VH-VL binders against q6yue5. Designs and how they scored, part 2

Target 1, 194 residues: q6yue5
Amino acid sequence: AKEEKPVVVLPPAAAPGEAPSADAAAFVRSCCDTALQADRDGSSFCYYHLLPYAAFFEGNQVKVAEVAATILSTNLWVYVDQLRKVQGGAGKGDPNLNACVDDFSVAAGENITREALQSLGRLAAAGNGKRSKEDLENAQKWIKGVEKPYNGGIGKASGCEIGYLFTYSDDLPAQKTLGYTFDTASSLINHIKL
Below, E stands for the ipSAE of ESMFold2; O stands for the ipSAE of OpenDDE; V2 stands for 0.75 times the mean of E and O plus 0.25 times the DockQ between their complexes.

## First folded at step 1 (VH-VL)

Design i2 (framework fv_iscalimab)
Fold by ESMFold2-Fast, scan of step 1:
Structure i2 (fold): chain C 194 residues (1-194), chain A 125 residues (1-125), chain B 112 residues (1-112)
Amino acid sequence: as target 1 above (194 residues)
Amino acid sequence: QVQLVESGGGVVQPGRSLRLSCAASGFTFSSYGMHWVRQAPGKGLEWVAVISYDGSNKYHADSVKGRFTISRDNSKITLYLQMNSLRTEDTAVYYCAKGPYYYDSSGYYEYFQHWGQGTLVTVSS
Amino acid sequence: DIVMTQSPLSLTVTPGEPASISCRSSQSLLHSNGYNYLDWYLQKPGQSPQVLISLGSNRASGVPDRFSGSGSGTDFTLKISRVEAEDVGVYYCMQALQTPFTFGPGTKVDIR
């Protein structure tokens, strides 16, 4: 039941009708195809949702991962807000829903998210071969924290598996995109070269 | 293309040890739960063990608990099954299998979507 | 542990005729999320198992329309509307509601 959410800042998106350069668009496609190889839907989601920020990337794959992580954190807090609304209404008294609100609120916490995004910012500013392993590990730790409630414990009713809330799906529209935003951020972060 | 390739099988005497490996490719290995499933000659499928994406959570079937240990090395993109105190009833083809990624309403996840070709372990005197 | 049973354990079908395989669990596989955590797998002779149906009734990608899964709770059915030669093999149901994951004993389907 938390009201506080992290302050998340995306770079400016291209204005409606503005197309990125062919090189900028090709770079986004390359990053998405490499990170999400053999996952056509995930690669497509990655491409179309990151394309508006193509001018910001400047051939830097870490900047692509940084924007993807920022989109994930936004989607995660939208999902937490939806879970809280269900918790106060249709899902009142559901222990699975209560566990999900708690677990995702911890994973999406302001300080943890800020530290991860700042680590990605530092990696983006550093040249290849000069990137901090500690900063990469910090971003990966945040992703693992998000993955834990999202993916649950195998062989357990984790209480926070997204699918366990299927009865509330109409009230949880962010649930449909959460998997794609998670896969995109996780895969891009794991493809960062030090 | 998703591929799972098992290795390490062979003929071994009762009481000895073997380590099976499963080399994965074509997907983000560190994001998926992985399983071992075995099949004795002419018999049905028997689930053996599962390991979470990060290795923090493991479960073993009672028939192998305390003797077998599932593990993974995400940096090497490899799944392992350490088999100790082998018994004749452990004789089987051992399959590694890619488990579910996540639960959601999209229907994009499936249990045991991808299986390796298996590696034969024969425990005999 | 959840015990899985199948019936029949063996059946021989004339090509083009339907086949039906029953699967029962000792405990309900219906979760509060509305899903039945029961999958169907086919193992063709000399091959690794392959998924046919997931979550009770969701046909896997590339699986022909002649295969369908139904049921809820403890009683499940796999139907093949018209059995073809390539459908020969052993069919297994499996529960994934909790560890240990358990398979049925398998149903051998052969052609007359």
Scores: ipSAE 0.000, ipTM 0.440, lowest interface PAE 14.3, mean pLDDT 81

Design i3 (framework fv_iscalimab)
Fold by ESMFold2-Fast, scan of step 1:
Structure i3 (fold): chain C 194 residues (1-194), chain A 120 residues (1-120), chain B 112 residues (1-112)
Amino acid sequence: as target 1 above (194 residues)
Amino acid sequence: QVQLVESGGGVVQPGRSLRLSCAASGFTFSSYGMHWVRQAPGKGLEWVAVISYDGSNKYHADSVKGRFTISRDNSKITLYLQMNSLRTEDTAVYYCARDQWLVRDYFDYWGQGTLVTVSS
Amino acid sequence: DIVMTQSPLSLTVTPGEPASISCRSSQSLLHSNGYNYLDWYLQKPGQSPQVLISLGSNRASGVPDRFSGSGSGTDFTLKISRVEAEDVGVYYCMQALQTPFTFGPGTKVDIR
C-alpha cells in the first residue's frame, strides 16, 4: 500500500575477518574528519559505520556521501516504523507524537528519498568527470527536508524531542543513531565538490 | 562570544502579569532549544520551561503550567516568558539557558538572571 | 517526576584536600543509547550556574581535570581531587533524561 520502505541497497560490506587496506581506511578517516571537523563523536561514528564499505569508495568522496545517505534513509524508515508502533500503543492519542509521525513520514517519503539517492549515484558515477549541479541540489534539498524534523533531533532540544518522546525512548532505539546518521550524511553531501 | 541577557524583572503584586525577555548573541539562535530556570532567594534551582528551536514545541513545569507561557522570536533573536496570575512563591531570579547543540543533555550557557519579586 | 537527592548538603574542606559529593535519582538515568543523562553544575557566590560535567562523566570545556564525574543508573559521584579557593559554591546535579528536568537540592562547599 501507501508507505512501503523505499528500495534502498547498501554496497557489499567487507567479508568476515577481512580488514580494509590501510589506504582505504585512511580515506574514510580523512572524509569523516574533514566533514565533521568540530565533532569528535560524530567523526568517530562516521568512521566506524562507514569503514565496512571502505573498499567500495575507491577514493571517491561522493561514494562515501552516497553510502552515508543510504544509511540515513534506512535509519529514518526504521525510526518512522518505531514511532508508528508507539502511536498505536503507549502513545495513542498524543498530539505531539502524531505531529512527529507526520513530519518524519514526509522526510522519509519514498519518492523524495529515491530521487535523492539516484542523484547521488549519478554524481558518484561521474567521478572526476562532469558532476551535475542539479543532482547535488536534489541531494541537498532532501537533506533540508530531513533537517526540519531532525532539528528536533535525538538529544537536540526541538520539534519531536521536547519532553514528550523521552517517556517512549526505550521503544525508539533508532532514535539513538538518527542524529549521527543525519550529521554524517548532511556533512558529507555538503562537502561534495563540483 | 555567546551571551544571554535577561530583562523584564521587577516587583509586582499577586495576580498581576510580567513578561521576561532573554536577548541572545554570538550564536545561531534559531538552531538551539532554550530553557527558563528559576531560583528562589536562598533556595535551589528549579526548571521552569523549554521551547524548541522553531517554537513549535513547548513544555512547562506543573507548578507554572497554565499561568506561564514560553515563546521566542527567531527574527529578533529573543526568548520570552509570559508570566500570568503571579503568586508569592514565583518570587525568584529567572535565568535563561541554552541547550547544547550536539546533544540536548545540559545547559552550556546561562544568562545573568533577572529578579522577579511578587509581594502582597 | 524523577526526584534527585544529594549528600552531603554541606561540607567544609581544607584547601588541597579532596571532596566527594553524591547524587541519587529515583529511577535509572541510563538511556538505551548507553549514556547516563546526569549533569553537574556549579554556582559560585553571586554568579549564574555553570556546567561542570555532562552525561555523567564528560568534563565541560575549560573545567580543570581536578573535577571528575562517575556512576551509572541511580548513583552518581562528583569528585574534586584537590579543592581550591575558586571551587567554593553550591554544586547541583540535574537529570536530563526526561521532562520535567529536575535538580538535586544542592551541596554547599566551603573551605577552611
Scores: ipSAE 0.006, ipTM 0.486, lowest interface PAE 13.2, mean pLDDT 82

Design i4 (framework fv_iscalimab)
Fold by ESMFold2-Fast, scan of step 1:
Structure i4 (fold): chain C 194 residues (1-194), chain A 123 residues (1-123), chain B 112 residues (1-112)
Amino acid sequence: as target 1 above (194 residues)
Amino acid sequence: QVQLVESGGGVVQPGRSLRLSCAASGFTFSSYGMHWVRQAPGKGLEWVAVISYDGSNKYHADSVKGRFTISRDNSKITLYLQMNSLRTEDTAVYYCARSYGDYPYYYYGMDVWGQGTLVTVSS
Amino acid sequence: DIVMTQSPLSLTVTPGEPASISCRSSQSLLHSNGYNYLDWYLQKPGQSPQVLISLGSNRASGVPDRFSGSGSGTDFTLKISRVEAEDVGVYYCMQALQTPFTFGPGTKVDIR
């Protein structure tokens, strides 16, 4: 058993002061608005955080989903690191925190993350009508794994309830971003056309 | 039906020029990166060049760099290979192929190939 | 340039028996994004090449499941679980990690 975090790499972001083309920016806006319809805050988060990679997308919606998934993966590992620090200090002996460390560590695990990101890469590389349903299902399975601890019900006897970590909020800055990165990746993945 | 058809091959003397064409049909040509691959008689496959979907990025094999130029015209749905300063070792069947992937590290998976066109360089 | 080698250069297989072809690269084909940029192609006698496997292990559309690709970094294998008469031809690996893209020398597969 080991707890190594996966090595993930984002494509090159635009240089400071380098604006994307109007067409590239419009494409990102369209993808975010379509995937996160009726969620203005989520759509704006999607747009502004994916905009630096606009030149990479080249009109390919699956590449947008792939970058969003990579950002989520990074956010998850930062969050797990923060959870482990709290577990060793202020949260020592908290059964809910222990459950959250376990559940998010599984969701952020090297193998499941690598399989999901590799599946998205294959989907991004394939043309419309040629994408593997199995690859889409692999990416969606990873998202369901993240959703389980993120949306755990309050009052359950076991499992992670992220809402009960409010007592540690000052030590968990990544938790603030987690919902947006999850919603962005999940929505974009679920809008991939085979 | 997805199809690629090469043309422009023939017999040419060393030092001369030749332009190959590859006509695409049955898919959105402007959405795919395109390759040229050659095969000398009785020998293996050798990659020659690749061009991005919009023509903005081009790469050539060292053996042809400076002599061959890949290009495309998306409005005519056609890929080209301009071959200058031809040498006897350029004699081969030239295939055009569609790449599955995308720029810059996604030109993998050549999933559609033409029938090939023979170029013979001899004196 | 990345140099590709294949082993064996030729093999003759009894129908229904498995076949295995090795491909090695002079440097790692594993990108930091987690993919191995290694493709497998088949050229049947008198025909244009066709793709079998992309990104190390992804079987191309329409390719039978008796074909599988495995490996990572510099050592890759193409396996055919039960060779059929229609599988006769020359098999090539190709790296697409960096230009110039390079093919292996090919492995000729014949049936007894």
Scores: ipSAE 0.000, ipTM 0.435, lowest interface PAE 19.7, mean pLDDT 84

Design i5 (framework fv_iscalimab)
Fold by ESMFold2-Fast, scan of step 1:
Structure i5 (fold): chain C 194 residues (1-194), chain A 122 residues (1-122), chain B 112 residues (1-112)
Amino acid sequence: as target 1 above (194 residues)
Amino acid sequence: QVQLVESGGGVVQPGRSLRLSCAASGFTFSSYGMHWVRQAPGKGLEWVAVISYDGSNKYHADSVKGRFTISRDNSKITLYLQMNSLRTEDTAVYYCAKELRYFDWLLYFDYWGQGTLVTVSS
Amino acid sequence: DIVMTQSPLSLTVTPGEPASISCRSSQSLLHSNGYNYLDWYLQKPGQSPQVLISLGSNRASGVPDRFSGSGSGTDFTLKISRVEAEDVGVYYCMQALQTPFTFGPGTKVDIR
């Protein structure tokens, strides 16, 4: 029997009111500004959500991307939980909602937790090399695969059509930040230099 | 139920300032971006400005950039538009609008206020 | 800035007959994610605007199925299969692809 929702653990965050060192904060700002230079909302989201983990990064861009992907994984599972609550209430019997729960569950479990985070973990441990390039390319591929749930079923052979979720939007607050967490993770992964 | 109520409109002379407010209710205000859209008498809709859910990011249309500033107070559940250096062409009904966003993309404005009239005349 | 145009600018329709409104953008509204970021709004006389269609063809909550949107890239159409008295007003297309968000000039629909 496999656990439906995997255990995903973030590194220790700074205590409320505890400021990171100037150097650690500057590193996070640099990573976010470089990865999301054209997107002020995305860069700001990246900075403030990764800042609590600044001491953990130690100048390592792969650790920054790994934490961002972990946050994405966590928020995707929160979103799946919200979709399931709608499925049991206002959306009961809605086949499109059922398909969307399935698609986002696969994104959270397979694409991010099982594949992307595993590849980033190996990359963080191994450093530069031919195998590291393969692990980076794998992380990039699997992060990109998350786009399937975001794009729904319009013109495709999928059951999840995002347009049909709009009637439930007020019951799906995690939907607001999922794009920011995805852009943060994907942009940071795509800007890793080996 | 969702409600957006604009206030602060009125008659003002060119070159002066005015601040519009939009009081929100019926949804988690701090979770959604907010917009201002205006409509000159007998004319079409013109998008004016947006502010992100946490107030950290803003964008203003070129016609108002440098003169108008969008802001919000999530603790007061209120959106603002500070309008400086007003011109006669700023005469319009000003609507606040709640965005519906799918992740990082604006989908549409799902709720609009009733509007507040700003008349800039000498 | 993306410029939006509409045609016709005004039309009068007999109740129960169909109506069609065109919208064109100065550049493609088709995102790499496969969606067209084009919305349609209706403003009834004396009322605030209300959304009808998003993502080119997605009907908003509570919008009757007699309203439909179609098109891709730079050319879009809003169709009303059977116009009712309640449908009188000004119809606006809007691009939601990038800031500044821009509206078409509007199409005024009246009943004969």
Scores: ipSAE 0.012, ipTM 0.499, lowest interface PAE 9.3, mean pLDDT 83

Design i6 (framework fv_iscalimab)
Fold by ESMFold2-Fast, scan of step 1:
Structure i6 (fold): chain C 194 residues (1-194), chain A 119 residues (1-119), chain B 112 residues (1-112)
Amino acid sequence: as target 1 above (194 residues)
Amino acid sequence: QVQLVESGGGVVQPGRSLRLSCAASGFTFSSYGMHWVRQAPGKGLEWVAVIWYDGSNKYHADSVKGRFTISRDNSKITLYLQMNSLRTEDTAVYYCARDHYGDYVFDYWGQGTLVTVSS
Amino acid sequence: DIVMTQSPLSLTVTPGEPASISCRSSQSLLHSNGYNYLDWYLQKPGQSPQVLISLGSNRASGVPDRFSGSGSGTDFTLKISRVEAEDVGVYYCMQGTHWPFTFGPGTKVDIR
């Protein structure tokens, strides 16, 4: 069986040469700084990568989290595709890589991704209305699924240690942004106010 | 094959300026952050500056902040270091290095270019 | 700035015997994303530095398995299981968790 890419759609980005309004840019900066207060590199990555969508957010922090989650979803699916190619070639027989393929495939799966993004969409649509705790928990569950394989390089008993995949880095270009897209989406989701 | 070639080093008087260049080849330059690292004669390595892959984010070591500016031209596939108000303690071999996939690992280094600041 | 300390600063090894180099940081290098941004670089005589180990324990592409890195937080170790003539040079640890990035002073490895 062939793998299916989860369908995800980003709102329109600003065209080259378009500047966001000062207020829209300040809102993105505020959301990123609040979510990533101790992580200045992550806050800067958050600002840089979400700024093109600044006009879409309309002062709604959940929309910021939704776009970040959509970016993570795309990065994650591309990463799984790259992991599977390494599994069939340079990494054949590597038990750590095999565990990472399994864990990230579950996290990037079409149904779990769809449910998480739909939950964030419902939270965003509520605006200043009542936000569903169940919808927030669905998004957080997906993030925890990604976090499980992501926390590589330190001695927790896990089948997947992403840090040990560095030797395959030329075959895993999506890995270069995975940490920042994960931190951005996770932190923004966890700062949604109910 | 990945290659980085520095140029622009030389002998210069204190207080003067130099601009270093690093010409990249063998990879998609616009997808990688870049660093400058220096090494004084007979001494250890000292990180100088980084520039993000799109030029939007830059950091400089405190010892050079306000005097040195890192920049890049993705269309010319070239990294730069503008060095102003040079001091004798800036005497070093200057290396450019590629950032490995945004994780601040220096996976490829140039050959270095020697800057000597002498009165 | 984060201070990086290495020990020993120099060692001479009989070919084929093991070597161990310690690196300590004045502050934890464990990032919120789970990585220890600690790398090991080798500078052979007359050459540019090259990466050996990244993220605490990951061998870089093409690096022999006799090199290994371990540690977390503030205490890290580079081990060479059997030192060969081509391993002569200065070994540096480097932290990338905190701005500005800082290198250790280096450990010079020679063969007897």
Scores: ipSAE 0.000, ipTM 0.464, lowest interface PAE 12.8, mean pLDDT 83

Design i9 (framework fv_iscalimab; at its last look DockQ between E and O 0.02; V2 from the best seeds 0.00; counts 0 for: pae O 5.8 > 2, placed apart)
Fold by ESMFold2, look of step 2:
Structure i9 (fold): chain C 194 residues (1-194), chain A 122 residues (1-122), chain B 112 residues (1-112)
Amino acid sequence: as target 1 above (194 residues)
Amino acid sequence: QVQLVESGGGVVQPGRSLRLSCAASGFTFSSYAMHWVRQAPGKGLEWVAVISYDGSNKYHADSVKGRFTISRDNSKITLYLQMNSLRTEDTAVYYCARRVYSGSYWDYFDYWGQGTLVTVSS
Amino acid sequence: DIVMTQSPLSLTVTPGEPASISCRSSQSLLHSNGYNYLDWYLQKPGQSPQVLISLGSNRASGVPDRFSGSGSGTDFTLKISRVEAEDVGVYYCMQSIQLPFTFGPGTKVDIR
């Protein structure tokens, strides 16, 4: 069926070769290091991937989380589309692939994604000390849904095992960065201060 | 910080029952499959059971099948192992463990509890 | 069930010298997806197990680079390039390609 595109769009990225101000870059570094303090590779991915949007953030950590969540939603939507194409073609009848399509499709659902992104927009607009716990919980509920397909099954016969998708890797280019985009968005959302 | 804390171990006679608990904290428990692994004194590790994130799928090692039941209560953030018809050979330290899977980089037991000792003796 | 064996079952090493532990499985651990589902764990005295290697050769986060895993299919090796005092304990391989998961019998590593 036809999927509704997300309403929230990314702000303009800096053009290739444009440098952000030192203050804007330092803010992105601080947000990423704080959120991903135990994961050097994840923090580096966070920094370099969000740096093109540094001028948009204006010292607002929730805007950083909002952009990260938007990137995750786009990557997740692309990944589910790739999974469905493999399911209809080379992967027809593969029970692990079927489980992965099901689990990631729930996580990429239009309604839960829209609610999460709208909640992040409200959190960004509300200002420190006036942020709704309900809005944060909506965003965190979505993050839980994305996390489930990674770790929720009990082996190859019972749920999505992402490692078993290796044989389709040429048809699943979004898989390589999905883990990092998830870690970035999840960690930033969970560090939002009310 | 992720924590797993087992409790409910003790000394019991053969044929009796015990229920082990594993209290979890520091992660989204309801998104993870959970496992039990045991180790008899002076012996190696033996995998015991797994339960899916929502409890809908369970699998038990043949050595305990029909006697032990893994379960979970996601609202209490707790994993359980109901052990019935205990035998002397069930004497072991019982660990709960979380298994992480993140893309093709990681697939292993990343957090283990401290273990709880079950001794089955006359 | 997949039977896992380890060799040697016990090993005494002079600090600074290399060590090598073999693990064999009764069935291939190489999945059609290209991964070998073989973990290595170290259990230090009085502690819970800790992961060293996943998927045959991938060091877990924070594991020193003196530990390396190799092999495929049914034969796997854990190598310690220079054994240190903190490496004392029992090393287990474990297959995770199918339920039930099964461990090898362990290799006890001591220092001379």
Scores: ipSAE 0.073, ipTM 0.625, lowest interface PAE 4.5, mean pLDDT 86
Fold by OpenDDE, look of step 2:
Structure i9 (fold): chain C 194 residues (1-194), chain A 122 residues (1-122), chain B 112 residues (1-112)
Amino acid sequence: as target 1 above (194 residues)
Amino acid sequence: QVQLVESGGGVVQPGRSLRLSCAASGFTFSSYAMHWVRQAPGKGLEWVAVISYDGSNKYHADSVKGRFTISRDNSKITLYLQMNSLRTEDTAVYYCARRVYSGSYWDYFDYWGQGTLVTVSS
Amino acid sequence: DIVMTQSPLSLTVTPGEPASISCRSSQSLLHSNGYNYLDWYLQKPGQSPQVLISLGSNRASGVPDRFSGSGSGTDFTLKISRVEAEDVGVYYCMQSIQLPFTFGPGTKVDIR
């Protein structure tokens, strides 16, 4: 919902024109390379997407995932809001759109998102110490919830066909952004080890 | 086919402003960070600026910081360089370039424009 | 900033003979992933730069086998096994391990 504000906090981005240290930048690159590997566009996106926060990661891969997830959560809210607008207008009664709105709304739920991000926070705080399996599972469950409608279609777990939504608007920047941010967050979360 | 076409170059006096454009085609522009690189006449290459895919992150070389601003309009598939307070040392051919940042496999400027000449002279 | 240097700054080569260009960085370009973030570019007369080698030793698509990149850390070398007329131009190394990206001064290669 448009009025709902998830309790998410991003670290401050670097000031415009302030480049991160070589080590910080290298760490981001390493994380992106490891997570996305052969996905050239994804790796490039990941690097520049997370580079503004490089100074805050401090060699912690989970923090990278946490930030990526936080950004994704914000983008999900924006996207769902846009879909609801379409649902109230040109897309009224469209079962595909309805499926997308419903499933993405669930994935973007405030409580579910908060819990997932808190889990990631705890995982990050653990550092090289003992990481909670439950927290990892919570994070993974959340990202799978986003994946469901994102990779939906006929015969799949979700009836949401994202590609069809472009029929309502040729300019859906939130959807495009969602794709890359999801791929980034998903890849990073899935590479977290206990 | 990927194409980058720079425009907006010309002759200007010191202290004046100029805006360069780079029209992109043949690829998903909004998926790539874009760069400006310049080359003074008879000199080497100098990195100028980079902008992220969505324009949310920008970095500028110290030599142009505070004077130049890189930007982009993904709806127009165009990269920009706003140049203010131009100096004679800013005289150069300005190239826009695309880079792939996939450090394990690919990391290079794979496409360059033909460049546009900016001449700053009194 | 990382300072890049090249040697020689100019080279005249007889067609068919080999050429070698050195590039040095003030800081290591070796990433923890095992790759060196160094590119080699060729700028032919009147043209835009074009990539030859990425990540220190990775030959770009379409680049002839006579070009090879080697080195690690702070010392890199571009080799041309047999120089051809089409190889005339200015060769630049560039580091991309940190911002700002920095280029070497360039090496001008001419044919005798």
Scores: ipSAE 0.021, ipTM 0.577, lowest interface PAE 5.8, mean pLDDT 88
Fold by ESMFold2-Fast, scan of step 1:
Structure i9 (fold): chain C 194 residues (1-194), chain A 122 residues (1-122), chain B 112 residues (1-112)
Amino acid sequence: as target 1 above (194 residues)
Amino acid sequence: QVQLVESGGGVVQPGRSLRLSCAASGFTFSSYAMHWVRQAPGKGLEWVAVISYDGSNKYHADSVKGRFTISRDNSKITLYLQMNSLRTEDTAVYYCARRVYSGSYWDYFDYWGQGTLVTVSS
Amino acid sequence: DIVMTQSPLSLTVTPGEPASISCRSSQSLLHSNGYNYLDWYLQKPGQSPQVLISLGSNRASGVPDRFSGSGSGTDFTLKISRVEAEDVGVYYCMQSIQLPFTFGPGTKVDIR
């Protein structure tokens, strides 16, 4: 296929059994609770998966969103790879699966993902300004692109009906976390204030 | 026999919280996406939220987004709707509904619960 | 969001006469797979909604053949060839092509 996996880099995670400082952990909890205030399960997922990077955040909410976006991009690309394998095997000739692969492949595209992650990185490094607004808008544009096929996973718009894809679920383990990684990244990005 | 039984409705003041439950029976709950639909007294139907069969994907209508959260516990065979920051316009009968999907043959809400009334007033 | 409209909003039918309800969507409900994602539901007084028609024209199991759905894209019609007393209630069309799912305002059918 012409599409290559986007280059994504996570900061070092804490060693197994190594606890973050109380302040660092509290900051992650606060970010997750604020962004996902109505969703207890989503807030817990956010906290659990971002806690290993707590030392990296240093009280910077944009760094939290950057790590969440990187996790989403990885989950999304793994999911596309799994979808393509099903498309070549058990799901061969399935038009709904084909539509799903196409929609997620566009959303997982290398250029838009790289631009979004680089924009978040610049925003995390720099303060408020005209450039910061553009960087935030780039991240929000990417999230809206991902939202389209993600919503289609339970609706009909993209052909990615999750109930329909239940038939292939054993071959699509990344599907199980996609909603949580999307909600986490989307909510954290949309709660950034300049 | 497929059954959906809602509970948890009642009278609550604006700004408070309420959690609705929908107990399912007679089918493999973990294989179906589940929905919440509401109906204000004397008004039409309004779709509220959906959750995928495994709970990994959720969607909420804009009118409730950020305040309501749909969730499920497949081991308890129960669907939930956590309702925070309630407003008077949230007053409605809340139905849980199962959507069946088979592509060309089935794609509709085939079973609905009896509904549970939520009244938000002071 | 896709906006659904219905006409008429209310009608009173003499028993045995036909009834026709129109439903329109602000966007096409025709999917690339060839199906129209439009359902019709009936809510009888004091009861939960029940399905009548799926995918534009497919009668749900157990629904009498006097009910029929037609249309494509943005314009849909539900027809009852001979209205009976048990058909009294509010009829709703609903689109499921796009989240959020949206219902029409409903058409109240009464009988003389």
Scores: ipSAE 0.018, ipTM 0.614, lowest interface PAE 6.3, mean pLDDT 84
ESMFold2 (binder alone), look of step 2: mean pLDDT 93; pTM 0.945

